# Designs tried in a protein design chat: VHH binders against E3 ubiquitin-protein ligase MYLIP-A (mylipa). Part 40

Target 1, 279 residues: E3 ubiquitin-protein ligase MYLIP-A (mylipa), of Danio rerio (Zebrafish) (Brachydanio rerio) (q6tem9r1to279)
Amino acid sequence: MLCHVTRPDAVVMEIEVDAKANGEDCLNKVCRKLGIIEVDYFGLQFSGSKGENLWLNLRNRISQQMDNLTPCRLRLRVKFFVEPHLILQEQTRHLFFMHVKEDLHRGHLRMCSEQAQELSALLAQAEFGDYNQNTAKYWYTELCGSEPNQTTINSIIAKHKALEGLSQASVEYQALQLVSSLEHYGVEWHWARDAEAQRLAIGVGPEGIAICRDDFSLVNRISYPIIQIATQSGKSVYLTVTKESSDSVVLLFKLISNRAASGLYRAITETHAFYRCDT
Below, E stands for the ipSAE of ESMFold2; O stands for the ipSAE of OpenDDE; V2 stands for 0.75 times the mean of E and O plus 0.25 times the DockQ between their complexes.

## First folded at step 17 (VHH; framework vhh_7sr4_2)

Design y2 (from x2 with G35A N58K; at its last look DockQ between E and O 0.77; V2 from the best seeds 0.75)
Fold by OpenDDE, look of step 17:
Structure y2 (fold): chain B 279 residues (1-279), chain A 123 residues (1-123)
Amino acid sequence: as target 1 above (279 residues)
Amino acid sequence: EVKLVESGGGLVQPGGSLRLSCAASGFTFSDNTMAWYRQTPGKQRDLVADIDSEGSTKYADSVKGRFTISRDNTKNTVYLQMNSLKPEDTAVYYCTTDYRTYYFDEGKETYYWGQGTQVTVSS
């Protein structure tokens, strides 16, 4: 079976696996090709029939999870984000960086103007090296969604110049340090509806679960210690949460598909398991 | 409590037919995907067929055209009609659902399976 695995930088890898291969087999081959030993941080995603992003179950056969499409199209993604200092390999950090860079382009990370300027400079250094007026590009517009004024541009240039001589690896590390301090770092978002059919963005991250409106305004933040039970039933995910009053409340999330519901459920439970063991 | 109880297994000759039933309780049956798996000793449990809440079905290639999965929501029962049975179909057949629970304190996930029903195809 042929798998096309797309990296965050849009490069496509051709991976051959056995017809009965499971997701882990494919991921291991991918990581091996990339020289990545720290495989636990990564996963493979594919698109569901309704356009939902789904994680491949690494324990199950690939052929059973994906409609017998040849080639199988997968995306290599970071599944569990950690602090940059915990990452041991440069190759791993680079992949983290590529993923973050993609997320930045998608507008998934919020930051202040100063942070955006610093990050723009770092990204420029990573992409182009030392400042050159002919080749330098800045990411402020992509990060903030608006064209920066001349003062801001000058600030970015100054910051970029200050990075002179720094290697790609160094600036990528710094960029990850900066991004790791931002809200929603490592948060995976899921679209759902509540019991009242209101659209919600459910963020699953290392610190817990964020429940947001469709504009990403925070409704509720739930830390893992107060969650008692997670249940999936069809297209629904239920969270039983302990209140300050010692009473429990059940939160309902309705998703577009059973697979999406499974995705949210697994995101919550696997994230909890991952960070519980590492802390 | 979630409970799944399989029935209908037995001994049949090649080319014969069996109908398996799985009675479910303890969850909203109509909202959940139901599935049949089969397992032989020493081998992995493999998906045979599933049916989602909307009635969409999926089959393993090895049983396509021979087996039919169906459900009756009024009876909370899922069925597997097995026709043109082959010796290769010999296995313990298990019923399952996509209903699952994770307990955070224990870090434990619970999947729900029936006890299984033996299907033996032999001359």
Scores: ipSAE 0.838, ipTM 0.919, lowest interface PAE 0.3, mean pLDDT 92
Fold by ESMFold2, look of step 17:
Structure y2 (fold): chain B 279 residues (1-279), chain A 123 residues (1-123)
Amino acid sequence: as target 1 above (279 residues)
Amino acid sequence: EVKLVESGGGLVQPGGSLRLSCAASGFTFSDNTMAWYRQTPGKQRDLVADIDSEGSTKYADSVKGRFTISRDNTKNTVYLQMNSLKPEDTAVYYCTTDYRTYYFDEGKETYYWGQGTQVTVSS
């Protein structure tokens, strides 16, 4: 079967796999063609029939997970984010950067105005190179949620000029270092509803789970050590959490589909397994 | 406590029929996908058929047209009607569900399976 795999930098790859191939078979071929040794950080995503953004299960047949196989349309994405200094390959860092750039554009990562000014300059250097009045375009509102005034714009320009001569790879690494310090770095977001049908954004990250309103403002944060059990039943995910009193509470998250619920369940369990440091 | 109990296996002649049943308890049966797998000695379990909460079915190519999966949500039971049986259908048949639990202290995911029912097709 033919897979169209879109990279985080928007380049589309054509990958041919056996009709009975597992997701892992496709991912390995993609990474081999890219020269990526660090396969464990990556996964393949596809769109469900209700618009869900779903991770392909690497241990299961591709044909049994997707609605449309002619062609299989997949996206190569970073599944597990780590501190940038742990990444061995420049190509891996570039793909992390491109994925992060998409997240910044969508407003999933917030920062203070000073960090937004610094990152705006780094992003411009990476995309356009050295400061040029005719090409300088800055992301700022996407990064901190407020429009820049002229003083802020002038500050960004000064920071951009200070980056003169730096390579794209160097600037991408500096951008990743800055972004890795942010509260929601490496967080995977899932839309859900609580028991009262209130819309929530559920963030699954290296240290635990963030429960946010639909504008991503934090309501509660649950670290993995206080979670006893995760259960998927149909469209629902349940978490049994230890209370302050040492009793337990069961939290309910209802998702739009069984596949979406499976997605949240797997995000929680796989992230816990990946980042657990007991060796 | 999740419990899955298969029944209806046995010895049949080639071309014969059997109906397998799996009684489920300990979770909301009507909300979850139910499935049949089969296993011959020394091999991995293979999907035979599944049926989701809306009644949509999926079959392995080797059994299409011969096997029919169905469910009765009032009895919390899933069935596998097996017609035109062949010697290669000989296996232990297992019932399972997509209902699942992860225990954080163990770092382990639990999938739920029945104990299995033997189906033997021989002359």
Scores: ipSAE 0.635, ipTM 0.792, lowest interface PAE 0.5, mean pLDDT 89
ESMFold2 (binder alone), look of step 17: mean pLDDT 79; pTM 0.785

Design y3 (from x2 with G35S N58K; at its last look DockQ between E and O 0.90; V2 from the best seeds 0.76)
Fold by ESMFold2, look of step 17:
Structure y3 (fold): chain B 279 residues (1-279), chain A 123 residues (1-123)
Amino acid sequence: as target 1 above (279 residues)
Amino acid sequence: EVKLVESGGGLVQPGGSLRLSCAASGFTFSDNTMSWYRQTPGKQRDLVADIDSEGSTKYADSVKGRFTISRDNTKNTVYLQMNSLKPEDTAVYYCTTDYRTYYFDEGKETYYWGQGTQVTVSS
């Protein structure tokens, strides 16, 4: 079968796999063509019939998971984020950077003005090279939500000039180091409802789970060590958590579809499994 | 305890019909997707059909128009009506569900499958 795999930088790759191929077979082919040996950080996403953003299960056949196979449309994405210094290959860091850049553009990662100024300069050096008045273009509003005044613009220009001569790879690494310090780095968000049908935003990250209201205000933060059991039943995901009294409590999250619930369940369990082995 | 028990397999001639049943217990049947998979020796299990809690169905291309999945939520049972059977349909047929459990201390996920029922289509 023919797969159209969109990279984080929006470039589309055409990948042929056997009709009975598992997700892993396709991912391995994609990574091989990109020269990536650090395959374990990545996954393939697709869109469900109800608009769900879903991870392709690497252990299962592609044909059993997708509604349309001619062509099979997939997105290469970072599934498991790690600290940048743990990444061995420059090409892997480049893909992490491109994924993060999309998250920044969509407002998923926010920062203070000082961090936004520093990152603006790094992004400009990565895309345009050394400062040039005629080509310099800065992300700033996308990073902190405020328009820059002239003092801020001058600060960004000074920071960009200080990066003169640095390679794209070097500044992408510095950008990743900065972004990795942000609270939402590596967090995957899922919409759900609680037992009272109140909307929740569930953030699944390397250290645990953030339960937020629909305005993203924090309700609860649950680290993996206090979670005993995750269960998926239909459109519901249950977490059995040890509370302060050493008794357990069961939390309920109801999602819009079985596939969405599977997505949250798998995000939690696979993220836990990955970081348990990676360290 | 989650339990899935398949029945209805057997030997049948090409063009014949069989109806498989899977009785389920230990979870809320009506809330969960039920699926039939089949496996030939030396191969992975292949999806045959599934039916979600809303009654929406999905079929493998190889069985479309010949097989029908259905469910009876009052009996906690899912069915697979297999018509116009072909030798290529010979396999062990397994019932499964999207109900699953992960234990954090062990890092172990539990999937629930029946023991399987053999379907053989032979002249």
Scores: ipSAE 0.572, ipTM 0.759, lowest interface PAE 0.5, mean pLDDT 89
Fold by OpenDDE, look of step 17:
Structure y3 (fold): chain B 279 residues (1-279), chain A 123 residues (1-123)
Amino acid sequence: as target 1 above (279 residues)
Amino acid sequence: EVKLVESGGGLVQPGGSLRLSCAASGFTFSDNTMSWYRQTPGKQRDLVADIDSEGSTKYADSVKGRFTISRDNTKNTVYLQMNSLKPEDTAVYYCTTDYRTYYFDEGKETYYWGQGTQVTVSS
């Protein structure tokens, strides 16, 4: 079986696996090719029939999870984000950086103007090296979606110049440090509807679950310690949560497909399991 | 409590037919995907067929054209019609659903399976 695994930087890797291979086999081959030992941080995603992003179950056969598409198209992603200082390998950090960079382009991370300027400088240094008068404006525009004023440009230039001589690895690390301080670092988003059919963005991250409206305004934040039970039933995911009054409430999330529901369920449970063990 | 009970297994000659049934309770049957798996001793449990809440079906390549999965929501029962049986089809057949529960305190996940029904294809 031939798998095309796309990296966050859009590079496509050709991975050949056995017809009966499971997701882990493929991931291991990918990581081996990349020189990554820290395989536990990563996963493989594919697109569902309704356009949903789904994680490959690493324990199950690939052929049973994906339609008989040859080649099998997968995406290498960071599954569990951790603080940069916990990452041991440069190769691992680089992959984290690439993923974060992609997320930034998608507008998934919110930051203040100062942070955006600093990050722009870091990204410029990482991509282009030392300042050469043509690299400053691009990243800020990409991050903020608007053309920065001259003052902002000058600020970014100054910050970029201050990074002179720094290696790609160094600036990537700094960029990850900065991004890791942001509110939605490591958060995976899922679209759902509540019991009233209101559209919600469900963020699953290392700190818990964020329930947001479609405009990403926060409705509720649920930490893992107050969650008692998670249940998937068909297209629905139920969370039983402890209230301050010691009573419990059940939250209902309805997703577009059973697979999507499984995705949310697994995101919640696997994230909990991952960070529970590491802390 | 979620309960799945398989029936209909047995001994059959090659080329013969069997119909398996799985009676489900404890969840909203009509909203869930029902699946048949089979397992032989020492091997992993493999998907045979599934049917979603909308009636869409999927089959393993090895059984395609021979097996038919169906459901009756009024009876909370899923069926597996097995035709043209082969010795290779010999296994314990299990019914399952996309209903699962994770307990945070224990860090345990519960999947629901039936007890299984033995299908033996032999001359």
Scores: ipSAE 0.867, ipTM 0.938, lowest interface PAE 0.3, mean pLDDT 92
ESMFold2 (binder alone), look of step 17: mean pLDDT 84; pTM 0.833

Design y4 (from x2 with T97V T110M; at its last look DockQ between E and O 0.88; V2 from the best seeds 0.00; counts 0 for: unsure alone 64.9 < 65)
Fold by ESMFold2, look of step 17:
Structure y4 (fold): chain B 279 residues (1-279), chain A 123 residues (1-123)
Amino acid sequence: as target 1 above (279 residues)
Amino acid sequence: EVKLVESGGGLVQPGGSLRLSCAASGFTFSDNTMGWYRQTPGKQRDLVADIDSEGSTNYADSVKGRFTISRDNTKNTVYLQMNSLKPEDTAVYYCTVDYRTYYFDEGKEMYYWGQGTQVTVSS
């Protein structure tokens, strides 16, 4: 069967796999064509019939997970983020950068004005190259939520000019270093509803779970050590969490579909497993 | 406690029919996707069919048109009607549910399967 695999930089790859291929067969072929040794950071995503953003299970057959196989439409994405200095290959860092750039566009990684000025210059150098007043565009408002004044604009221009001659790869690395310091770096977001049907954004990251309102304001943060059990049943995900009194409480998250609930459950369990050995 | 009990397996001639049943308890049956997998010795378990909470079905290509999955939410039971059976259908058939548990202190997952029911298609 033919898979159209869209990279984070929007380039589409055509990958042919056996009709009975597992997800890992496709991912390995993608990484091999890209010269990527660091396969473990990546996964493949697809869209569910209800608009869900779903990870392809790498150990299961592709044909049993997707609604449309002619062609299979997949997205290559970073599944597990690490500190940028741990990444060995420039191509891997480029893919991390492009994924992060999408997160920045969606507003999931807001920052202070000083960081927004620095990142604006780095993004402009990466996209347009050396400063040119006729072509440079800056993301400042998208990064920190406020309009830049002239002093801020001049600062960004000065920072961009200081990057003259630096390669795209070099400034992408610097951008990743900056973004990796942000609170929600490496966090995967899932839409859910609580027991009262209030919409929540559930962030799954290296340190634990962020429970946020639909505007991403924090309601609660749960570290992995206090989570005892995760259960997926149908469209629901339950977390059994220990509290200071030694009693446990069960949190309920209801998702739009069984696939979405499976997605949240796997995000939690696989993220926990991946980062467990770091400490 | 999640419990799945399969029944209805047996020996049948090629071209024959069997109906498998799976009685479920320990969860809200009507909210879950139920399914059947099969396994021959030395091979992976393969999906045969599943049916979601709304009655939407999915079948492996090898059984389309021959097998029918259905559910009765009043009896908490899932069925697999198997027609036009072939020797290649010989396997242990397992009932499954989209219910699973992860224990963080051990890093272990629990899936819930029945004991399985043997289906043998031979002359």
Scores: ipSAE 0.605, ipTM 0.793, lowest interface PAE 0.5, mean pLDDT 89
Fold by OpenDDE, look of step 17:
Structure y4 (fold): chain B 279 residues (1-279), chain A 123 residues (1-123)
Amino acid sequence: as target 1 above (279 residues)
Amino acid sequence: EVKLVESGGGLVQPGGSLRLSCAASGFTFSDNTMGWYRQTPGKQRDLVADIDSEGSTNYADSVKGRFTISRDNTKNTVYLQMNSLKPEDTAVYYCTVDYRTYYFDEGKEMYYWGQGTQVTVSS
């Protein structure tokens, strides 16, 4: 069985696996090719029939999870984000960086102007090396969605110049440090509807669950310690949460498919399990 | 409490037929995907067939054209009609539902299966 595994930098890897191979087998081969030992941070995603992003179950056969399309198309992603200082390998950090970079392009991370300027400089140094042209301006525009004024450009240039001589690995690490301090670092987003059929963005991350409106305005933040039970039933995910009054409330999320619901459920439970054990 | 009870298994000759039933309770049956798995001693449990809430069906390649999964929402029952049975179909057949519960305090996940029903195809 041939798998095409796309990295966050859009490079496609050809991975051959046994017809009965499970997701873990494929992931292990991918990581081996990349020299990554820290396999636990990563996973493989594929697109569902409705366009939903789904994590491959690593324990199950790939052929049972995906339509028998050859080649099987997968995406290598960071599944569990951790603080950069906890990452042991440069190769692992680089993959984290690539994923974050992609997230930045998608506008998933919010930051203030100063942070955007610093990050722009770091990204410029990582991509282009020492300052030789006004390349950092591009990143600022990409991050903020607007063209910076001359003062901002000058600031970015100054910051970029200050990074002279730093290696790609060094600046990637610094960039990850900066990004790891931002809201929604490591958060995986799921689209759902509430009991009133209102569209919600459900963010699952290391710090808990964020419930947001479709414009990503925060409705509720739920930390893991106050969650009692998660239930997946069909296209629905239920969260039983403890209130300050010691009473419990059940939150309902309806997703586009059973697979999507399973995805949200697994995201919540696996994230909880991962960080509970490692912290 | 979620409960799944299988019935209809037994001994049959090659080329014969059996109909398995699974009576479900403890959840909204009509909202869930129901499935049949089978397992032989020492081997992994494999999907045989499933049917989603909209009636869409999926089959393992080995049973395609021979087995038919169906459901009756009024009876909260899922069925597996097995025709043209082969010796390789011999296994314990389990009913399952896409219903899962995770308890955060214990870090425990609950999956729901029936007790299984033995199907033996032998001359």
Scores: ipSAE 0.745, ipTM 0.888, lowest interface PAE 0.3, mean pLDDT 92
ESMFold2 (binder alone), look of step 17: mean pLDDT 79; pTM 0.781

Design y5 (from x2 with T97I Y111D; at its last look DockQ between E and O 0.90; V2 from the best seeds 0.00; counts 0 for: unsure alone 62.5 < 65)
Fold by ESMFold2, look of step 17:
Structure y5 (fold): chain B 279 residues (1-279), chain A 123 residues (1-123)
Amino acid sequence: as target 1 above (279 residues)
Amino acid sequence: EVKLVESGGGLVQPGGSLRLSCAASGFTFSDNTMGWYRQTPGKQRDLVADIDSEGSTNYADSVKGRFTISRDNTKNTVYLQMNSLKPEDTAVYYCTIDYRTYYFDEGKETDYWGQGTQVTVSS
């Protein structure tokens, strides 16, 4: 069976696996070709028929999970983010950086103007190298939500010039260090609705679950220690959380499909398991 | 508590037919996907078929055109009509439902499987 595996940097790899291969078999081949030893941070994603973004179950046969196998289209993505200093390999850091870059483009990670100026310069150095007035392009609005004035642009240029001579790997590491300090670093987002059909963005991260409105403004934050149980039933995910003084409340999240609900449920349970063991 | 009860298995000759049923109880399953897996000794469970609450079906390649999955939402029951049975269909058949629970203090998940129903196709 032929898999087209798209890397976070948009490069497509052609991976052949046995017709009965499980997801792990494919992921291991991808990581081997990339020289990545740190396999546990990564997973493979695919798109569901309703546009869902789904993780391939690594222990199950690929052929039993995918709607289309000719070719089997997968995306290599970071599944579990860690602090950048814990990453051992430069290639792993590069893939983390490229994943984060896409999240920045989509507006999932925002920062203050000072951080945005610094990161803009780092991104430009990583993509274009040393400052060159004919090639330099700067992200800024994607990073802080406001358009830059000329003073801000001049500050970014000055910061870019100060990075002269630094390698792509060096500035990618510095960019990751900056981004790792942001509130939503390592957070996986899922769309859902509450019991009143209000649209919610559910963020699953290392510390717990963020419940946000569709503009990502925080409504509630639930740390893993106060969660008693998670249940997936059909298109619904239920969380039983402890209130003050040991009373409990059940939160309902309705998703667009059973696979989306299973995806949120597994994101919560697998993230809890990973960070419980790794921290 | 959620319970799954399979029935309808048995011994049949090649080319014969059987109809399996699985009743789910203990919860209201208004939008759940129900289905069937099968397992031979020493092998992992393989998906056979599933059906969502709206009637959309999915089949393993090895059973397409021979097996038909259907459901009765008023009884929370899923059925598997197995026609043109072959010796390689011999297995224990388990029904499934997309219902599962994770306990955070234990770090453990509870899945719901019935006891299974044996299907044997003799040459």
Scores: ipSAE 0.662, ipTM 0.813, lowest interface PAE 0.4, mean pLDDT 88
Fold by OpenDDE, look of step 17:
Structure y5 (fold): chain B 279 residues (1-279), chain A 123 residues (1-123)
Amino acid sequence: as target 1 above (279 residues)
Amino acid sequence: EVKLVESGGGLVQPGGSLRLSCAASGFTFSDNTMGWYRQTPGKQRDLVADIDSEGSTNYADSVKGRFTISRDNTKNTVYLQMNSLKPEDTAVYYCTIDYRTYYFDEGKETDYWGQGTQVTVSS
């Protein structure tokens, strides 16, 4: 079977796998083509019937997970974000960078003005090289959602000039260092509703679970150590959490589909498992 | 406690029919997707059919047109009507539910399956 695997930079890879191939087989081929040994950080996503982003189960056959498999459309994504210094391969870091860049463009990361300026300069250096008045572009508008004033532009230019001579790999690393310090780095977001049918954004990341309103205002932050049990039942995910009083509370999240619920459940449990082993 | 109990398996001749049943308990049955899987020794367990809470069904290509999955929420039971059975349908058939529990302290996940029922198609 033929799989079209889209990278974070929008490049489409054609991957041929056996009809009975597992997700892991496809991912391995993708990573091999990219020269990536650190396969554990990555996964493949596809779109559900309701538009939900779903991770391919790497242990299961691709043909059993996806409809209309000719061609099978997948997206290469970072599944488990780690600190940049833990990444061994430049190729791996580059994929992390591409994914982060996409997230930045989507407005998923929050940062202050100074950080936005620094990051803009780094991104400019990575994309265009040394400062050039004719080709230089800045990411401030994309990062902050507003057009920068001349003073800010000048600041970004100065910062970009200061990066003269730095390689793409170097600035990508620096960019990742900066981004890794930001709130919501490595957080995967899931849309859900609570018991009162209020819309929530559930963020699953290395540090725990963030429960936010639809405007991403924080309602609750739950660290993994205080979570006792996660349960997925149908379209619902339940989290049993320990309170300060030593009592437990059960949080309910209702998702748009069983697959989505499974996705949230797996995100929580796999993230926990991944980072537990690394610590 | 979640419990799944399969029944209805047995020996049948090619072209024959069987009806499997899975009685479920310990959860809100009507909210869950129920499924049938089958496995032969040394091989992977494969999806045969599933039915979601809204009654939507999915079938493996190899059984389409021959097998029918259905559910009775009043009885907390899911059924698999198997018609035009073939020798290649011989397997242990397992009932499952989209219900999972993860214990954080142990790092352990629990999936729920029935004990399985043997289906043998032979002349």
Scores: ipSAE 0.717, ipTM 0.891, lowest interface PAE 0.3, mean pLDDT 91
ESMFold2 (binder alone), look of step 17: mean pLDDT 77; pTM 0.774

